# Designs tried in a protein design chat: VH-VL binders against Probable nicotinate-nucleotide adenylyltransferase (nadD). Part 24

Target 1, 199 residues: Probable nicotinate-nucleotide adenylyltransferase (nadD), of Chloroherpeton thalassium (b3qyz5)
Amino acid sequence: MKKIALFGGSFDPPHYGHFALCTLTRELFSPEKIILSISKNPLKGSANAPEAHQLAMAKLMAEELGKTGPVFEVSDWELRRAGFSYTIETLRHFHAIEPNAELLLCIGEDNYQIFEKWKAYQEILQLAHLVVFARSGTQGEQQSSRIIPPERYTWVQLDLPLSSSDLRREIAEGQDWQAKMPSSIAAHIAAHRLYQNEK
Key: E = the ipSAE of ESMFold2; O = the ipSAE of OpenDDE; V2 = 0.75 times the mean of E and O plus 0.25 times the DockQ between their complexes.

## First folded at step 10 (VH-VL; framework fv_fasinumab)

Design R6 (from Q3 with heavy chain Y55W; at its last look DockQ between E and O 0.78; V2 from the best seeds 0.70)
Fold by OpenDDE, look of step 10:
Order: sequence, then structure tokens, then C-alpha cells
Structure R6 (fold): chain C 199 residues (1-199), chain A 120 residues (1-120), chain B 107 residues (1-107)
Amino acid sequence: as target 1 above (199 residues)
Amino acid sequence: QVQLVQSGAEVKKPGASVKVSCKVSGYTLTELSIHWVRQAPGKGLEWMGGFDPEWGETIYAQKFQGRVTMTEDTSTDTAYMELTSLRSEDTAVYYCATGSGSWPYYFDYWGQGTLVTVSS
Amino acid sequence: DIQMTQSPSSLSASAGDRVTITCRASQGISNYLGWYQQKPGKAPKRLIYDASSLQSGVPSRFSGSGSGTEFTLTISSLQPEDLASYYCLQYDSYPFTFGQGTKVEIK
């Protein structure tokens, strides 16, 4: 069956952590394509890059990832919607476009732990198989309060200490950050002076 | 079972600020999503804002943006709502509300309400 | 924003009567609608969630129906203790919005 992997988030900025998640997803599931769905946050502050730059950086990431293997696509569907977009809405959208594809929803362990708090989480489980990326040393798998059937998720151990939030702070503070992302993205950030405190 | 206990009634002058507290028991604050709803005398219910766990942040009604701040103290399991630049129109009973368990959790439990009176 | 138009604003009925309150959404909200009862001087209490799911502990005379844009709360047999204001709430999208409310009086 045709598989499509979905990553949602701001990816602000994209970094090698995201790169690793995508490449590992390719190795484990061999999806036809991976879609980076850029979320819209109406509450974004001055510390965040403008949506146009978020989209540009995501496309640069897609280009870099494309050099390594299967298709990596960027979707701005959520950006074109008004207000907040929820995962269920994104899944409904892609399911409508690819009704015969198995959707793989890739999420972090932190989201997995509160998955039952997500809007229409039951429908999400019907529309997609969860791929849960957990950090090393966590006990997420041993949590007994899970309401997600085992057959509806795959637990993947991956220790990635990178975060976009930390990167934004590092950039603002003038710390070393360039090596944590593809050079094309770093160059974009530098050229447009993104994530500066004076913004 | 969740219990929400709010702070007492407040009387404020126009231009002042008010901070209402909502103490949670039965569950920890980290397990809940606290929202705030107000009701002017003889009027209907109005959603002010609240925490969204999927987004991982507090969302405010546009009407109150820049004037309202919702915070939490997990050490005391207390949620706070601060409203600044008070006006007479802000006179209302303010409620904290939440839910437990899975989605949807709006709103299983309510505080008893806090009357805030704004008068010169 | 999603507007919730609730009707009627008030009604007076006798004990035992069937009462229906309607809430109309300005756009489709699936079944993400709740009904709340507020008795005088008290905090609201959830009666119905997801349009038709009865809250635990709520009498069976209360029921909810509808989807999309039209929703109804029904009290099959009005009781004296049902004197209250009733509100619908959509939680499909932010900002959450309530109906204007319906004041139910008992004759």
C-alpha cells in the first residue's frame, strides 16, 4: 500500500533533527513521499520568522533532503487557512487527496503522551498510523495510561537534542548554531537576519 | 473529580488591574487545561481564553489580547487570570473552567466564580 | 469567528412540557457543540457534549441533537428544577463562542 508520511509543525527554523527524523522515517517505512506541513500560528511573536521565511526555509530543507532519497514535499495548506489548524484537519485534507494512501503521522513523544487531548484524536487514529519518536532514556513506552492501541502506533527511539526554540535563542544570542542545520538554511537566516532580538 | 476554587470578590477602579486565582484540586494543574469565561451582570457567557494542549500554549480571545494574561503556578496548582486597564464594562463574574480526561474536555468543571466590580 | 445564534431568548413553559432550544452556527462545526445549564447565582454546568452525548449524572430528559450548523437541546418533560438559563458552546475553533442564552421559566 502507498504510504505518505506527514510531519507537522512550525519548523522555525528547520534543523538536522528534522532531517534525521525524515531520513529515519524513509528507512523504516519507505513512504512514497514525506510531507512537511507548515503550521500557522496566529500567536507568533517577534522571535519567530515570518511565514514567508518559514516556508522558504522548509523548501530549502526539502531540497537538501531530496538529495538523499525519496520525495520531500512542503505543504502550505495550513498557512492558507484562517486561524489555528489542527492535526485532524490536516489529515482530513490529505486523506481526501490521497484516499488510497496509508498516512503516517509523525509526532514526538511529548505529543504522544497527551495525544488523547488532541482534537478528535479518535478520528486521527482512524486516518493515520502514529510514528512516535521518543528520546533515549524516556519511559514513554512503559506508560500504562495509554489509550492508543498498540497496532496504531510505532515507537521509534531517537535521541535528538535539537530544538527550533533553542536555535532561535542561540541565534539571537550569537552562539554557535550554523552547524545544526544545512548551510543553505543557515545562509538564509543570516542573509535575512532572522531571529534577532531587535526584530 | 476536579475541584476549582477561585479567589474572592474584587472591587477595582477604572484603569486598575485585577488578578483572579483558581486553585485546582483532585488533579494536578499540569494535567488540566484551564480556560476563563466571564459573565457580565444579566448577560451571557463570554470565552476569554485558555490553554490548548495540542498547540501547547494559551490562546486568548482577540477582544482581550494585550490586556489579559493567563498564567499558572504548578507548584501550588493555581491558575491566574490578570486583566489590566479595567473598565466599567469589565464588571462581571469571572469563571475558571476545565475538563479532565480525553478530548473534548470543555468544560466538565467550573469554579464558583469571582465577581469583579469596576467602579469609580 | 463562528457566531452562535441561539433561540429563543426566553421561554415560559409548564411542568411536564416539552421544551426545545435551538442553536445555529454561522458555519459548519461538525458535532463540536456543548450545552450548558446555569441556574441563578450558580456556575454553568455541562449537560451535553459532542452535540448529543449526555453528561454523566444529567437526567435523561435532557437530550441533544444536530450536526453541522443546526443543533437542538430538548427537555422532554420540563421539571421545576430546570428553571435556568441555557447556553450552547462551539469548540470547533477559536475563539470559542457561546450562544446568547435562553432563559427558561416555569409557569
Scores: ipSAE 0.825, ipTM 0.914, lowest interface PAE 0.5, mean pLDDT 93
Fold by ESMFold2, look of step 10:
Structure R6 (fold): chain C 199 residues (1-199), chain A 120 residues (1-120), chain B 107 residues (1-107)
Amino acid sequence: as target 1 above (199 residues)
Amino acid sequence: QVQLVQSGAEVKKPGASVKVSCKVSGYTLTELSIHWVRQAPGKGLEWMGGFDPEWGETIYAQKFQGRVTMTEDTSTDTAYMELTSLRSEDTAVYYCATGSGSWPYYFDYWGQGTLVTVSS
Amino acid sequence: DIQMTQSPSSLSASAGDRVTITCRASQGISNYLGWYQQKPGKAPKRLIYDASSLQSGVPSRFSGSGSGTEFTLTISSLQPEDLASYYCLQYDSYPFTFGQGTKVEIK
């Protein structure tokens, strides 16, 4: 069965943590395609990049990742929708496009801990296999109520001390930020003066 | 077996503020997604806002945006709804509501309600 | 905002009667609809979630059906304790919206 991995996020900005997750997913699961799905945040403030720049930076990320093989794509489908974006809606969209593919939904440990509270989580489990990235090993599996069948997820250890929120603040303050992302993305941020108003 | 116990009735003048509490027991507050619903006398139910765990944010109905603040004190397992600049049409019973377990958690547990009367 | 239109606004029926209450959504909401019972002076109680799933502990005389824009709550044999107002709630998108309610009285 064809495997397609999905990474949701605002990529605001992208950083080497995102790169590590994508690279590890490629190596562990050998998916035919990895989709970077840009999430819409209707509550975003002036400290966030405009959506057009989020899309441009995600495309730069996909270009950098794809230099060793063209399996990466960017999707702006969530950005074109009104209101809040929920994972089940994104999964239905990609399931309709690729009905015979196994979808791998890549999420962080914090989201795994509350997964049963996600909109239509049981349908999510029917449409996708979860890939859970955890900083602290198997703690999340032992702490959860085990509502998610073990065959529906894979636990992956990866300790990533980077966040887009911290980076937005560091860019506004002129601190060490350029080394935390590929130079093409750093150049885009600088050229368009993004994040200069972080509160 | 979640229990939600709300603070007692309030009588307020127009322009004042009210803060209704909702004490959680049986679960910790961090395990729940608290929403607030009001009902004017003789009227139907109106959703005011609540916490969305997938987004990790509190969402307010636009009608109340700017006048309502929903907060939580996890050390006491107590949720709060504060409504400011009260008007006579804010006279209502205010409910906190949630669910245990999984989605959809809207709403199998309700507080007993808090009557807020706004009179000149 | 998704408008929920409930019908009827009130009804009066005898014990043992079959009662139906309908909700129409102003746009499709899939099956993301709950039904609530509110007895006089009490907080609401969830009867049905996801349009047709019966809440644990709710009598089997209550059932729900529908999807998309049209939904029905049925009480197969009305009991005296069913005197209440009934509300639908859509939770497909914010703001969540209730129907205006249906007051059920026992003759």
Scores: ipSAE 0.573, ipTM 0.801, lowest interface PAE 1.9, mean pLDDT 88
ESMFold2 (binder alone), look of step 10: mean pLDDT 90; pTM 0.921
ESMFold2, look of step 11: ipSAE 0.488; ipTM 0.754
ESMFold2 (binder alone), look of step 11: mean pLDDT 90; pTM 0.930
OpenDDE, look of step 11: ipSAE 0.822; ipTM 0.917
ESMFold2, look of step 12: ipSAE 0.562; ipTM 0.794
ESMFold2 (binder alone), look of step 12: mean pLDDT 89; pTM 0.926
OpenDDE, look of step 12: ipSAE 0.790; ipTM 0.897

## First folded at step 11 (VH-VL; framework fv_fasinumab)

Design U1 (from R6 with light chain S30D; at its last look DockQ between E and O 0.58; V2 from the best seeds 0.00; counts 0 for: pae E 2.1 > 2)
Fold by ESMFold2, look of step 11:
Structure U1 (fold): chain C 199 residues (1-199), chain A 120 residues (1-120), chain B 107 residues (1-107)
Amino acid sequence: as target 1 above (199 residues)
Amino acid sequence: QVQLVQSGAEVKKPGASVKVSCKVSGYTLTELSIHWVRQAPGKGLEWMGGFDPEWGETIYAQKFQGRVTMTEDTSTDTAYMELTSLRSEDTAVYYCATGSGSWPYYFDYWGQGTLVTVSS
Amino acid sequence: DIQMTQSPSSLSASAGDRVTITCRASQGIDNYLGWYQQKPGKAPKRLIYDASSLQSGVPSRFSGSGSGTEFTLTISSLQPEDLASYYCLQYDSYPFTFGQGTKVEIK
């Protein structure tokens, strides 16, 4: 069966945490494609990169990841939509394109904890298998609701102490941030002075 | 079982502000997505806004954008709705509503309502 | 905004009668529709979610049907305690919108 993995996010900026998640997904599930689906940033402000730069950095991320196997793609479908979209709408879109593929929806532990509050979550489970990346060991799974059948998700432990929010602050404050991402992305940030509050 | 207890009735003059509270019991506020609905006398129900857990944002109906603020105090498990620049048309019963369960959690549980009267 | 048009605005029926209330959406909302009952002086109570799923504890004389733009609430055998106003709610997209309500009275 053809497998397609979906990673949603704003990638604002991308970092080695994102790379580790994508690489581990490729190793564990051997999907034919891994789609980086760029979402709108609901908390837009001067501390966030414009959407065009988020898309550019996501493409650099896919290019860097693709050096070891060309399975990574970027989708701007969510960005082209009016307003903000729900995950169920994104899944319906990719299901319509690839009806015979098994969709793997890659989410963080925080989203897993509230997954049953997501719009149409039962249809999401019909369309996709959840891949849940836990940052805090098995603690999240111990606190999970039993509403989600165990056959509908895979728990993957990967403790990654990196976040885009911390990075945006570190870049603005002039801290050592370049080591947390590939040099091509760091160069893009520097060349366009992203995340910097200086004149 | 979720229980929502709202603050008491208020009488306000045009141009004033009102802040209605909604105390959550049986669950913590962080487990819920609180929405606010109002009902003018003899009229139907009108959604004002609420927190969307998938988006991680409070969404306001455009009609109230700029006049309404919805906040939460997790230390007291209390949600608040503040409506400013009150007009006589804002006379209504204001409800908080939510659900503790899964989608679709709109709206298993309702507060008792808070009458806000706007008159000179 | 999705407009929800409820009909009738009011009705009177005898105990035991079959009562139907309809909601029409101005655009498709799949099955993302709920029905609410509000007794005089009380907060609303959810009867039905996802167009046709009964809330736990709601009598089986209540049923919902429809998808897309046309939805119906049916009370198969009206009881005296069903005297209330009934509202539909669409939750497909923001802003969430209610129908204007249907007041049900018993003759």
Scores: ipSAE 0.545, ipTM 0.790, lowest interface PAE 2.1, mean pLDDT 88
Fold by OpenDDE, look of step 11:
Structure U1 (fold): chain C 199 residues (1-199), chain A 120 residues (1-120), chain B 107 residues (1-107)
Amino acid sequence: as target 1 above (199 residues)
Amino acid sequence: QVQLVQSGAEVKKPGASVKVSCKVSGYTLTELSIHWVRQAPGKGLEWMGGFDPEWGETIYAQKFQGRVTMTEDTSTDTAYMELTSLRSEDTAVYYCATGSGSWPYYFDYWGQGTLVTVSS
Amino acid sequence: DIQMTQSPSSLSASAGDRVTITCRASQGIDNYLGWYQQKPGKAPKRLIYDASSLQSGVPSRFSGSGSGTEFTLTISSLQPEDLASYYCLQYDSYPFTFGQGTKVEIK
């Protein structure tokens, strides 16, 4: 059956952690394509990059990933919608355009732990198979097994220390951060002076 | 069960700021999503903003953006709502509200309300 | 934003009467609608969630129905203690929005 993997989030900025997750997903599930869905930022003026830059950086990431093999796409569907989109709405959208594809929703353990707090989480489980990336040494699978049937998720142990929030902080503080992402993205951040503190 | 206890009534001048507290018990603040709703005298309910666990951040109503800040102190299990540049129209009872358990949880628990009066 | 139009704004009925309050959404919100009761000087109390699910501890005389854009709260047999204002709330999307409210008086 045709598989499509979805990564939601801000990718703000994208980093080699995201790169690893995407390439690993490709190897484990052999999806026809992996879609990076860029979510809308509800907080304007925050430490986050403008949506246009988030989209641009995501496209750069997709391009870098594309050099390793097919197929990576960026979706701005959530950005084009009025208001804020929940994951269920994103899944409904992609299900509608690809009704014969199995959707793989790729999430982190942190979101897995609070999955029952997601909008229409039961419907999400009907529309998508969860791919949960968990840090080493965690017990998230056992703790959350009460709400997510075992057949509805795949647990993937992968300890990745990188986070976009840490990178934003490092960039703002002038620390060494460039090596934590593709050079094309680092160049974009530098060229547009993203993630700088307002002084 | 969850209990929400809010700070006492406030009287402020126009242009001033007010910070209302909401202390949580029964559950930890980290387990809950706190939202704020206000009600002007004799008027209806108005959502101001709140934390969304799926988004992982606080979302504010556009009407209050730039004037409202919602924060949390997990060490004391207390949520705060600060409203600046107060106007007479901001006179209202302010409620913190939350829910427990699975989605949807809006809103099965409410604070007792805090009256904020803005007058010259 | 999603507008919630609630009707009527007020009503007066006798004990034992059937009371109906309606709420209309400006766009489809599936069943993501709650009903709240607010007695004078008190905080609101949730009666119904997901359009038709009765909150635990709420009398069975309260019921909710509807989906999409039209919703109804029904009190099958109005009791004196039901004197209150009632509000619908959509939580389909931000910003969350309430109906204007319905004040229920008992004759």
Scores: ipSAE 0.814, ipTM 0.911, lowest interface PAE 0.6, mean pLDDT 93
ESMFold2 (binder alone), look of step 11: mean pLDDT 90; pTM 0.931

Design U2 (from R6 with heavy chain Y106W; at its last look DockQ between E and O 0.51; V2 from the best seeds 0.00; counts 0 for: pae E 2.8 > 2)
Fold by ESMFold2, look of step 11:
Structure U2 (fold): chain C 199 residues (1-199), chain A 120 residues (1-120), chain B 107 residues (1-107)
Amino acid sequence: as target 1 above (199 residues)
Amino acid sequence: QVQLVQSGAEVKKPGASVKVSCKVSGYTLTELSIHWVRQAPGKGLEWMGGFDPEWGETIYAQKFQGRVTMTEDTSTDTAYMELTSLRSEDTAVYYCATGSGSWPYWFDYWGQGTLVTVSS
Amino acid sequence: DIQMTQSPSSLSASAGDRVTITCRASQGISNYLGWYQQKPGKAPKRLIYDASSLQSGVPSRFSGSGSGTEFTLTISSLQPEDLASYYCLQYDSYPFTFGQGTKVEIK
């Protein structure tokens, strides 16, 4: 059965941590397609890049990742929606496009911990298999496993040392940030002076 | 079992504000998603807003945007709804409501209601 | 905003009667609809969630059906304690919206 993996996020900015996650997903699951879905992030504030630049940087990320094969693509479907957009709506969209594919929903450990609070989480489990990338070990998995049957998720332990929030701060403060991302993305940030202005 | 106990009835003049409290017991406030619903005398139910845990934000109905603030004090397990610039049409019973702390965070448990009367 | 149109606005029926109440949504809401009972002077109580799932502790004479835009609450054998107003609620998207209500009286 063909597999399509979904990564949601703002990628603001992308960094080698995102690259590690995407590369690991490709190697572990061999999906026919990996979709980078740009979301309307409720954490987005004045320190964030405009949506057009988030989309541009996600496209640069997909280009860099795809140098060994065109498995990666970017979706701006969530960005184009009016109002609130939830993960269940994104899954329904991709399920309608590819009804015969197994959807792999790739999420971080913090999202796993609150997964039962997500809109229609029971339907999410019917539409997709969760792939959970976790920094903490078995305690997090044990606490949440009472709600999510073991056949509905795969636990992948990976400690990611980078965050977009730290990078946004480092760029604003003039710290050494270019080495934490591919040069094409660093060049885009510099050319457009992203993350350097007050609010 | 979750219990929601609201503050007592209020009588206000037009232009004033009111702050209704909702004390949670049986659970901690952080385990729940509190929403507020009002009902004018002889009328139906109207959603005012509430906390959305997937978004991590309070969502307000557009009708009340700019006049309503919903806050929580986790040290006392008490939620608050404050409505400002009161008008006579704001006379209603105000309910706090919550779910099981997971989606659907819709309205299993309700407070007893707080009558707010706005009169000149 | 999703409008919920509920009918009838009121009804009067005898004990033992089958009663149906309908809600129409102005756009598709999947099965994200609840049915609530409000007795005079009381807070609402949930009867049905996800269009057709019976809340624990609610009598089996209550049932819900429908999806998309058309939904029905059925009371198979009306009891005296069912005197109340009944409301549908959509929770598919903000703002959450209630139907106008149906007042059920027992003859």
Scores: ipSAE 0.349, ipTM 0.700, lowest interface PAE 2.9, mean pLDDT 86
Fold by OpenDDE, look of step 11:
Structure U2 (fold): chain C 199 residues (1-199), chain A 120 residues (1-120), chain B 107 residues (1-107)
Amino acid sequence: as target 1 above (199 residues)
Amino acid sequence: QVQLVQSGAEVKKPGASVKVSCKVSGYTLTELSIHWVRQAPGKGLEWMGGFDPEWGETIYAQKFQGRVTMTEDTSTDTAYMELTSLRSEDTAVYYCATGSGSWPYWFDYWGQGTLVTVSS
Amino acid sequence: DIQMTQSPSSLSASAGDRVTITCRASQGISNYLGWYQQKPGKAPKRLIYDASSLQSGVPSRFSGSGSGTEFTLTISSLQPEDLASYYCLQYDSYPFTFGQGTKVEIK
């Protein structure tokens, strides 16, 4: 059956952690394509990059990933919608355009732990198979097994220390951060002076 | 079960700021999503903003953006709502509200309300 | 934003009467609608969630129905303790929005 993997989030900025998750997903599930869905940022003027830059950086990430093999796409569907989009709405959208594809929703353990708090989480489980990336040594699978049937998720142990929030802080503080992402993305951040403190 | 206890009534001048507290018990603040709703005297309920766990962020109603700040102190299990540049129209009872368990949980539990009076 | 139009704004009925309150959404909100009761001087209390699910501890005389854009709260047999204002709430999307409320008086 045709598989499509979805990564939601801000990718703000994208980093080699995201790169690893995407390439690993490709190897484990052999999806026809992996879609990076860029979410809308409800907070303007925050430490986050403008949506246009988030989209640009995501496209750069997709391009870098494309050098390793097919197929990576960026979706701005959530950005084009009025208001904010929940995961269920994103899944409904992609299900509608690809009704015969199995959707793989790729999430982190942190979101897995609070999955029952997601909008229409039961419907999400109907529309998508969860791929949960968990840090080493965690017990998230056992803790959440009460609400998510075992057949509806795949647990993937992968300890990645990188986070976009840490990178934003490092960039703002002028620390060494460039090596934590593709050079094309680092160049974009530098060229547009993203994630600088308003001082 | 969850209990929400709010700070006492406030009287403020126009242009001033008010900070209302909401202390949580029964659950930890980290387990809950706190929202704020106000009600002007003799009027209906108005959502101001709150934390969304799926988004992982606090979302504010556009009407209050730039004037309202919602914060949390997890060490004391207390949520705060600060409203600045107060106007007479801001006179209202302010409620903190939350839910427990699975979605949807809006809103299982309410604070007792805090009257904020803005007058010259 | 999603507007919630609630009707009527007020009603007066006798104990034992069937009471119906309606909320209309400006756009489809599936079943993401709650009903709240607010007694004078008190905080609101949730009666119904997901349009038709009865909150635990709420009397069975309360019921909710509807989906999409039209919703109804029904009190099958009005009791004196039901004197209150009632509000619908959509939580389909931000900003969350309430109906303007219905004041229920007992004759």
Scores: ipSAE 0.813, ipTM 0.910, lowest interface PAE 0.6, mean pLDDT 93
ESMFold2 (binder alone), look of step 11: mean pLDDT 90; pTM 0.930

Design U3 (from R6 with heavy chain G101S; at its last look DockQ between E and O 0.60; V2 from the best seeds 0.00; counts 0 for: pae E 3.6 > 2)
Fold by ESMFold2, look of step 11:
Structure U3 (fold): chain C 199 residues (1-199), chain A 120 residues (1-120), chain B 107 residues (1-107)
Amino acid sequence: as target 1 above (199 residues)
Amino acid sequence: QVQLVQSGAEVKKPGASVKVSCKVSGYTLTELSIHWVRQAPGKGLEWMGGFDPEWGETIYAQKFQGRVTMTEDTSTDTAYMELTSLRSEDTAVYYCATGSSSWPYYFDYWGQGTLVTVSS
Amino acid sequence: DIQMTQSPSSLSASAGDRVTITCRASQGISNYLGWYQQKPGKAPKRLIYDASSLQSGVPSRFSGSGSGTEFTLTISSLQPEDLASYYCLQYDSYPFTFGQGTKVEIK
């Protein structure tokens, strides 16, 4: 059956760590489509890019990833919603659009460990297969595996040394940041003076 | 099982502030999502706000925005609700409430309630 | 905000009677509705979650039904210890909102 993978994130900014996750997902699951769903940042402040720039950079990321296979798309559906949004609402949206597809929900290990606290998590498991990206594969799995049936998730170990938070600080401080992302995204950041005191 | 034990009754003048505590036992505070609900005498229940674990934020009901602050001290497993600029209509029993460790966990555990009386 | 309209506001019934309390939501809330019982001077106690799931330890004479905008709590055979106020709660979206309550008395 058709597979569609979903990555939520603010991509603020995108970096080669995001690229690694996306390419590994393509290799492991061969989905027909990988959707980059731009999420609202609940702690958004002046150190973050405006949503329009987050969307623009996510589109540049999808373009770069798509050079070797046009399976990447960007969705701003979560950004267009008023108020708080939950993962279950995003999944219902894509399920309604693609009712015959298997949805792969890509999440980090820290989200997996609190997954049962997410709104309607049992319905999430009905709508999607979890793909869990973890640095610590066995200990977290044992703690959470009693609640989530093993057939509903796939555990993927991947150690990613890059973070958007570190990059935002490095850009603000004038440190080495351009090499951690494709040049098109670095040019966008520079042209719009993102992540600096002066705007 | 989780137990929620609240601080004692308070009597306040209009314009003052009150801070109600809610001590958690049976779980650690970080395992729970604490919400606050009040009930004026002879009236129904009113949600004031609470912590949302998926968002990682405290959400306040709009009518209390700017007057209410909900905080947590994980070293003592105690949650707090502070309400400022008290008015006579703030006279109520204030409850802390939470669920067990998984969705739907809302409000199967309640504190005993704290009566706050606002009078001249 | 989602308004929860609960009816009746009060009722008196005899032991053994079937009692029905209804809640209507001002917009769809799927099945994200709970029912609570509150005895005088006590904190509320959850009876039903997700519209129809019975809380552990709650007697089977209590049942819930409904989805979307219309919900009911049924007590199949009213007992003396069921004297209380009953509230519905929607938790589909913030702010969470309660119905105004139903006081149940035994004749």
Scores: ipSAE 0.333, ipTM 0.718, lowest interface PAE 3.6, mean pLDDT 86
Fold by OpenDDE, look of step 11:
Structure U3 (fold): chain C 199 residues (1-199), chain A 120 residues (1-120), chain B 107 residues (1-107)
Amino acid sequence: as target 1 above (199 residues)
Amino acid sequence: QVQLVQSGAEVKKPGASVKVSCKVSGYTLTELSIHWVRQAPGKGLEWMGGFDPEWGETIYAQKFQGRVTMTEDTSTDTAYMELTSLRSEDTAVYYCATGSSSWPYYFDYWGQGTLVTVSS
Amino acid sequence: DIQMTQSPSSLSASAGDRVTITCRASQGISNYLGWYQQKPGKAPKRLIYDASSLQSGVPSRFSGSGSGTEFTLTISSLQPEDLASYYCLQYDSYPFTFGQGTKVEIK
C-alpha cells in the first residue's frame, strides 16, 4: 500500500535532527514521499522567523534531503488557511487528496504523551499510523498508552539532542550553530539576519 | 477532580493594570490547560484566551492582544491573567476554566470568578 | 471568526414544559459545541459537550442535538431549579465563541 509520511511543525529553523528523522523514516517505512507541513505561527514578533522564511528554509531542507533520494515535499497548506490548523485538519486534507494512501504521522514522544489532548485524537488514529520518535533512556514504550492501540503506532528509539528552540537561542547569542544544519539553511539565516534579538 | 480558586475582587482606575490569579488543586497545573473567560455585568460570556496543549502555546483573542498576558507558576500551581490599560468596558467577572481529561475538555471546571471594576 | 447566534434571547415557561434553545454557527463546526448553564451569581456549568454528550451528573431531562451549523439544547420537562441563563460554546477553532445566551424564567 502507498505510504505518505507527514512531519508537522515549524521547522524553525530546520536542522540535522529533522534531516535524520526524515531519512530514517524513509528507510524504515519506504514511503512514496515525506511531506514537511509547515504550520502557521500564532505569535508574531516572537523569536520565530517570519512564515515566509520558515517556508523558504523548509524548501531548502527538502532540497538537501532530495540529494539523498526521493521524495521530500514541503506543504504550505496550513499557512494558506485562515486561522490555525490542527493536526486532524491537516490529515483530513491529505487524506482527501490521497484517499488510497496510508498516512504516517510522525511525532515526538512529548506529543505522544499528551496525545489525548489533541483535537479529535480518535479520528487522527483512524486516519493515520503514528510514528513516535523517542529519546534514548525514556520508558515511553513501556508505558502503554491507555488511548493508543499498539497496532496504531510504531515506536522508534532515536536520541537527537538538537532542537529548533535551542538553535534560535544560540543564533541570538552568537554561538556556534552553523554546523547543526545544512550550509544552505545557515546561509539563509545569516543573509536575512534571522533569530536576532530585538535589542 | 479539579478545583480552581481565584483571587478576590479588584477595583481599578482607567489605565491601570489588574492581575487575577487562579490556583489549581486536585491536579497539577502542568496537567491542565487554563483558559480565561469574562462576563460583563448583565452580559454574556466572552473567551479571552488560553493554553492549547497541541500547539504548546497560549492563544489570545485578538480583541485583547497586546493588553492581556496569561502566565503560569508551576511551582505554586497558579495561573495568572494580567490585563493592562484598563477601560470601563473591562468591568466584568473574570473566570478561569479548564478541563482535566481528554479532548474535548472545555470546560469542565470553573473558578468562582473575580470581579474587576474599572471606574474613575 | 465563527459567530454563534443563539435563540431565543429569553423565554418564560412553566414547570413541566418542554424548552428548546437553538444555536447557529456561521460556519460548520462539526459537533464541537458545548452547552453551559449559569445560575445567578454563579460560574457556568457544562451540561453538554460534543453537541449531544451529557455531562456526568447532569439530569437526563437535558439533551443536545445537532451537527454542522444548527444545534439545539432541549429541556424535556422544565424544573424550577432550571432557572438560569444558558450559553452555547463552539470550540472548533480559535477564537472560541459563545452564543449571546438565553435567559430561562419559570412561571
Scores: ipSAE 0.811, ipTM 0.909, lowest interface PAE 0.6, mean pLDDT 93
ESMFold2 (binder alone), look of step 11: mean pLDDT 90; pTM 0.931

